# Ledger of designs, part 17: miniprotein binders against Uncharacterized protein AF_1993

Target 1, 103 residues: Uncharacterized protein AF_1993, of Archaeoglobus fulgidus (o28286)
Amino acid sequence: NYYYEANYDKELVAYDEGVFNDRVHFTSELLGPGTYRIIAGGTGIVEDIEIIDRSGNVVAKHEDTTNLLYGSSNSFVVRVNYAPPNPGEEYEATIEIYRYVEK
Short names: E, the ipSAE of ESMFold2; O, the ipSAE of OpenDDE; V2, 0.75 times the mean of E and O plus 0.25 times the DockQ between their complexes.

## First folded at step 21 (miniprotein)

Design i2 (from h11 with K2R; at its last fold request DockQ between E and O 0.91; V2 from the best seeds 0.88)
Fold by OpenDDE base, fold request of step 22:
Structure i2 (fold): chain B 103 residues (1-103), chain A 93 residues (1-93)
Amino acid sequence: as target 1 above (103 residues)
Amino acid sequence: SRVRIVIKITADSPEEAFRLLEEILRFALELARKLGIFIRYRIKIEDGRFEIEIWVEAEDPEVAEEFAKRLEQLAREIADQMGVKVEITIEVE
């Protein structure tokens, strides 16, 4: 958004895309402490964005957005779950994760 | 124990609201470090209305509550100084 973009720089830390016809998920590498923008896109259905702690536990699920501004004082993993719009329908899934850095 | 804190910020100037949000977050992170606990947060930004939701991860419920208490106090103090409105909700989970 405008305010973060105006006051912080963004560094792309993860990107992936693909074409699928079944449910799939993207799992990020371990992200260090900080504030991130997680953008899930494509033509598929984004079921949710999961936050996973260092122990492998799902500590949060976000189902109300595909553009999530999220942070943590601990390391964590992002998992995004995708599904076809209709059963067996081919779709595109994209994921972008940016880390904000103070100017 | 887990504590969930939601701070909703409303200001005539969106720049002021954003500034307050940044200060609150900065303080929250510092306080968490001092108390030896971790926090995670989600930020929602609209024009003039900013929201930060914080989850406190602490084994000791007393520490989690202490965090919430101090954060609420600080947020209200800064908001008052800036002439900004804040709505704060604290839930123990």
Scores: ipSAE 0.884, ipTM 0.938, lowest interface PAE 0.4, mean pLDDT 94
Fold by ESMFold2, fold request of step 22:
Structure i2 (fold): chain B 103 residues (1-103), chain A 93 residues (1-93)
Amino acid sequence: as target 1 above (103 residues)
Amino acid sequence: SRVRIVIKITADSPEEAFRLLEEILRFALELARKLGIFIRYRIKIEDGRFEIEIWVEAEDPEVAEEFAKRLEQLAREIADQMGVKVEITIEVE
């Protein structure tokens, strides 16, 4: 995170949190072109971070990180899928999305 | 995605690696605009290793391949000038 944080300002463009006991997802508003930091957190399992295009198609599925540095020259939507750490267990789910902007 | 390009940058100077990554992305976005195509990208930065993965969305596969060729040429040219190592993989999907 250091190199982007040192060289760019961050603009918070999406934030949500909640407490759940089943599988849930968070879906962003339509985001414009740009470079974004997508941070999925909480006490549950983050199964993936999905990228959805303007037509509603899932064009990418990132299962290997909860802190994704992603961008596009087009608009897109972010969806994050969560699961309980154990069946039926209550957990917190969070999403923070920042857009990097020139200083 | 029709074409996927992965550029891995390894350097003794992480600041130089980051500058190369920034220049590659800046060029990629401008080239995409000039060719009338869209790109999506993921950036991974891990101590001393900088990686960018680019997916090209183009109706014409020849344009997607032109994008990949020109991006690879630029990345290699600048990396050579800077003395920075790059590893580039291009996949048609």
Scores: ipSAE 0.861, ipTM 0.932, lowest interface PAE 0.4, mean pLDDT 91
ESMFold2, look of step 21: ipSAE 0.847; ipTM 0.927
ESMFold2 (binder alone), look of step 21: mean pLDDT 83; pTM 0.815
OpenDDE base, look of step 21: ipSAE 0.880; ipTM 0.936
ESMFold2, fold request of step 22: ipSAE 0.861, 0.859; ipTM 0.931, 0.929
ESMFold2 (binder alone), fold request of step 22: mean pLDDT 83, 83, 83; pTM 0.812, 0.816, 0.814
OpenDDE base, fold request of step 22: ipSAE 0.884, 0.884; ipTM 0.938, 0.938

Design i3 (from h11 with K44R; at its last look DockQ between E and O 0.93; V2 from the best seeds 0.88)
Fold by OpenDDE base, look of step 21:
Structure i3 (fold): chain B 103 residues (1-103), chain A 93 residues (1-93)
Amino acid sequence: as target 1 above (103 residues)
Amino acid sequence: SKVRIVIKITADSPEEAFRLLEEILRFALELARKLGIFIRYRIRIEDGRFEIEIWVEAEDPEVAEEFAKRLEQLAREIADQMGVKVEITIEVE
């Protein structure tokens, strides 16, 4: 994002990728308070991006984006759920999570 | 008590819209800290859209209400000073 890039630096806090043929999920480590860019990519279907609180409760599900700008004043976990485009079809799944830091 | 606040920003300059968004967020975080509560937020900056969606969870519904009132007031005040338009929606969940 132009405006955030102009005013903030990005620190990569999570990255993963793989090839799968069934439903999989990526679960981040506990993220501290802050604003994050969550990017789910690849050729698979991104079913949703879940936000999980420190108690393990899913507090939010985002199904309308694969590039989510999200933050919290508390710690939280990100879970991204992937699925094959078609049943049993091989696909690529990627995840990048960046934390924004003021310049 | 759960409160959802959506602030949509419209400005002649996208830079001004972004600046207001950042100010609102900064205030929201500070206010949450002062009130001893936590907030979550989603920011949308796309296709001329500048929007911040804030979720507030507080054990005391009065605190949640106080947060919402103060945030709305501050957002409108800053918007007025900047000559920027804001649409604010508050929902209690």
Scores: ipSAE 0.884, ipTM 0.938, lowest interface PAE 0.4, mean pLDDT 94
Fold by ESMFold2, look of step 21:
Structure i3 (fold): chain B 103 residues (1-103), chain A 93 residues (1-93)
Amino acid sequence: as target 1 above (103 residues)
Amino acid sequence: SKVRIVIKITADSPEEAFRLLEEILRFALELARKLGIFIRYRIRIEDGRFEIEIWVEAEDPEVAEEFAKRLEQLAREIADQMGVKVEITIEVE
């Protein structure tokens, strides 16, 4: 985090939060070309962060992080999939997406 | 045609590693623009290690291979000049 934030400004492009007890997903609006920080959080399980191209195809799934530094030379959509920590248990889900821009 | 390039950077100075990573990404984006192709990338930043994973999609497999070759050449050349170690993996799917 430090190196990008020391050298770039951040623009918040998506934020959402809610309380759920089932599997849910968050889907962003279409994001333009650029480098983004995608932070999924809360008290539930973040199953993956998916990247979807302009045609609606899932082109990547990231199951190994909740703080993804990702970019593209084309437009794309972010989808984050959440699950309860235990069956039927209420949990909080959060999403923040920032675009890095030159200072 | 799809090509996946992984560049792992290890340096004594994290600032040097970050500078190399920035230069690699900047060149990759400019080269993609010149070749008329798209790239997607994931960056991992850790203390003392930096990694960029690049996915290339091009209709012409020769163009995707040209991208990978030129990116690898640049990354190795600059890393050598900086005294920074890189590991580069190229996979064609």
Scores: ipSAE 0.833, ipTM 0.923, lowest interface PAE 0.5, mean pLDDT 91
ESMFold2 (binder alone), look of step 21: mean pLDDT 83; pTM 0.815

Design i4 (from h11 with D12K E59K; at its last look DockQ between E and O 0.96; V2 from the best seeds 0.88)
Fold by ESMFold2, look of step 21:
Structure i4 (fold): chain B 103 residues (1-103), chain A 93 residues (1-93)
Amino acid sequence: as target 1 above (103 residues)
Amino acid sequence: SKVRIVIKITAKSPEEAFRLLEEILRFALELARKLGIFIRYRIKIEDGRFEIEIWVEAKDPEVAEEFAKRLEQLAREIADQMGVKVEITIEVE
């Protein structure tokens, strides 16, 4: 992500981490319009990153990345779904969400 | 009414590709505001290529189609001026 980092500042808008042994999700607060970097990590499985609109509808589901560059002209919520690598196995889960702002 | 626009940018100068991507996104956001519609977008940057996917949700399908046509026209015009290549796909649902 050299190009966005070179041209924009980042504002951390959400962070969480924990240790789990079952399926869990992290859900953000309502985020305003803008361009965001969503980074899901840890030692577990990141099943998807979901985008939820103001009405509570899931409008996007991204299963192909754990480092998503996404934006909207409207407000939205991010939900990340995690699973253990093996049934009952302990794992770490992390989430970082940044908003890009003009330098 | 829902429209999906995918714009793939390929250039010898990745800085120029990024500049075109930024211009496209800026125009898309301003056009959406003028037309009173919402857009969502995903950006992928890899291997000297830049890709943006834009989802349009509008009450009036003609407005969504007008957004897509105007965005495509703008993207192709700027790409030609900059000497970069674009591939644009528009899907209507």
Scores: ipSAE 0.832, ipTM 0.921, lowest interface PAE 0.5, mean pLDDT 91
Fold by OpenDDE base, look of step 21:
Structure i4 (fold): chain B 103 residues (1-103), chain A 93 residues (1-93)
Amino acid sequence: as target 1 above (103 residues)
Amino acid sequence: SKVRIVIKITAKSPEEAFRLLEEILRFALELARKLGIFIRYRIKIEDGRFEIEIWVEAKDPEVAEEFAKRLEQLAREIADQMGVKVEITIEVE
């Protein structure tokens, strides 16, 4: 995002990619408090982006975006769920998580 | 008690809207710390539309309500000072 990019530096805290033909998920390490950009990409279907608290509870599901600007005053985990565009179809899944740091 | 607060910002310039959003968020985080609670948030910046959605989870419902009340008050005050418009929705879950 232009406005965040103009006022903050981005620090890559998580990155992964792969080719799959079934449903898969990516689960991040525990992220500390802060504002993050979560980008789920590839040719597969991004089913949702889940936010999981320190106790392992899913506290939020975001199904309306693959580029999520999200933050918390507590630590949390990000889980992104992917699916093939068609049953058994090979697809690419990518995930990037950036932490914004005030300039 | 769970409280959901949505603040939609409309300003003459996107720069002003963003500035207000940042100030609101800064205050929200500080207030949460003072009240001993945690908050999480989603920010939407699209096509000149600036929105912040905040979720508050507190053991004491009165604290959650206090947070929402103070945040709304501050958001409106800052908005008025800046000459921007805010639409605030508060939901108790």
Scores: ipSAE 0.881, ipTM 0.937, lowest interface PAE 0.4, mean pLDDT 94
ESMFold2 (binder alone), look of step 21: mean pLDDT 82; pTM 0.807

Design i5 (from h11 with V56I; at its last read DockQ between E and O 0.94; V2 from the best seeds 0.89)
Fold by OpenDDE base, fold request of step 22:
Structure i5 (fold): chain B 103 residues (1-103), chain A 93 residues (1-93)
Amino acid sequence: as target 1 above (103 residues)
Amino acid sequence: SKVRIVIKITADSPEEAFRLLEEILRFALELARKLGIFIRYRIKIEDGRFEIEIWIEAEDPEVAEEFAKRLEQLAREIADQMGVKVEITIEVE
């Protein structure tokens, strides 16, 4: 996003990728308080981006975006769920999480 | 009880809208700290139209209500000063 990129620096805090042919998920490490850009990419279907609290509870599911600008005043975990475009079809899944840092 | 607040900002200048969003978020985070609660938020940005959705994580519904009340008040005050429009929705879940 132009406005955040213009006013903040961003640091890559999580990255992963792979090739799969069944439903999979990527789970981040515990992220500290802050504002993050969560980007789910690849050729697979991104089912949703889940936000998990420190107690392990899913507190939110975002199904309407693959590029999520999200933050919290508490620590949290991100889980992204992927699925093949068609049953058994091979696909690529990628995840990038950036933390915004005030200049 | 969970409280969700959605603030939609419309301004002639996208820069002004973004500035207001930042101020609202900064205040929200500080207020949460003062009240001893946590908040989560999602931000949506388009030119001239900025949106912030906040989920209040408070065990005490009275605290959640206090947070929502103060945040709404501030958002409207700053928006008025800047001459921008805000639409605020508060939902109890």
Scores: ipSAE 0.883, ipTM 0.937, lowest interface PAE 0.4, mean pLDDT 94
Fold by ESMFold2, fold request of step 22:
Structure i5 (fold): chain B 103 residues (1-103), chain A 93 residues (1-93)
Amino acid sequence: as target 1 above (103 residues)
Amino acid sequence: SKVRIVIKITADSPEEAFRLLEEILRFALELARKLGIFIRYRIKIEDGRFEIEIWIEAEDPEVAEEFAKRLEQLAREIADQMGVKVEITIEVE
């Protein structure tokens, strides 16, 4: 993460947070071309980060990270799926999406 | 046509590895624009390992093949010039 932070500025393009007790998802607005950092967090379980194309199709599913560095030459939507750590347990879910821009 | 390109970069200097990754991505985006296609990519930077994974979205398999060939050629040329090692995997679906 240091290398992108040292060489690019970040523009916050999406942010959301909430407290939940069931499975929820957050879906971004349509994001334009570029390189993005997608950070999913909170006290719950982040099941995956999905990339959705303009037609509504899931084109990538990332289950191996909560801090995804991803980009496209086309527009796309980000969806993050969350679950409670234990059935019915209250948890916090957060998402932050930054676009990297030239300094 | 679906083509996936994975480029793994190993260098003595992490800054040089990052510089190569940036050049590869810049070229890939410019080539995609020139060929009229779209690409998606994921970047992994962990424990001194630099990796970029590129997916090509093209209807014409000849265009997807041209993209992959030119990207691999450029990546190897710049890596050799910089004294940096690359491992390139191309998968066709």
Scores: ipSAE 0.852, ipTM 0.929, lowest interface PAE 0.4, mean pLDDT 92
ESMFold2, look of step 21: ipSAE 0.844; ipTM 0.925
ESMFold2 (binder alone), look of step 21: mean pLDDT 81; pTM 0.787
OpenDDE base, look of step 21: ipSAE 0.878; ipTM 0.935
ESMFold2, fold request of step 22: ipSAE 0.826, 0.847; ipTM 0.918, 0.928
ESMFold2 (binder alone), fold request of step 22: mean pLDDT 80, 80, 81; pTM 0.781, 0.784, 0.787
OpenDDE base, fold request of step 22: ipSAE 0.883, 0.883; ipTM 0.937, 0.937
ESMFold2, last read: ipSAE 0.852, 0.849, 0.846; ipTM 0.930, 0.928, 0.927
ESMFold2 (binder alone), last read: mean pLDDT 80, 80, 80; pTM 0.782, 0.782, 0.782
OpenDDE base, last read: ipSAE 0.882, 0.883, 0.882; ipTM 0.937, 0.937, 0.937

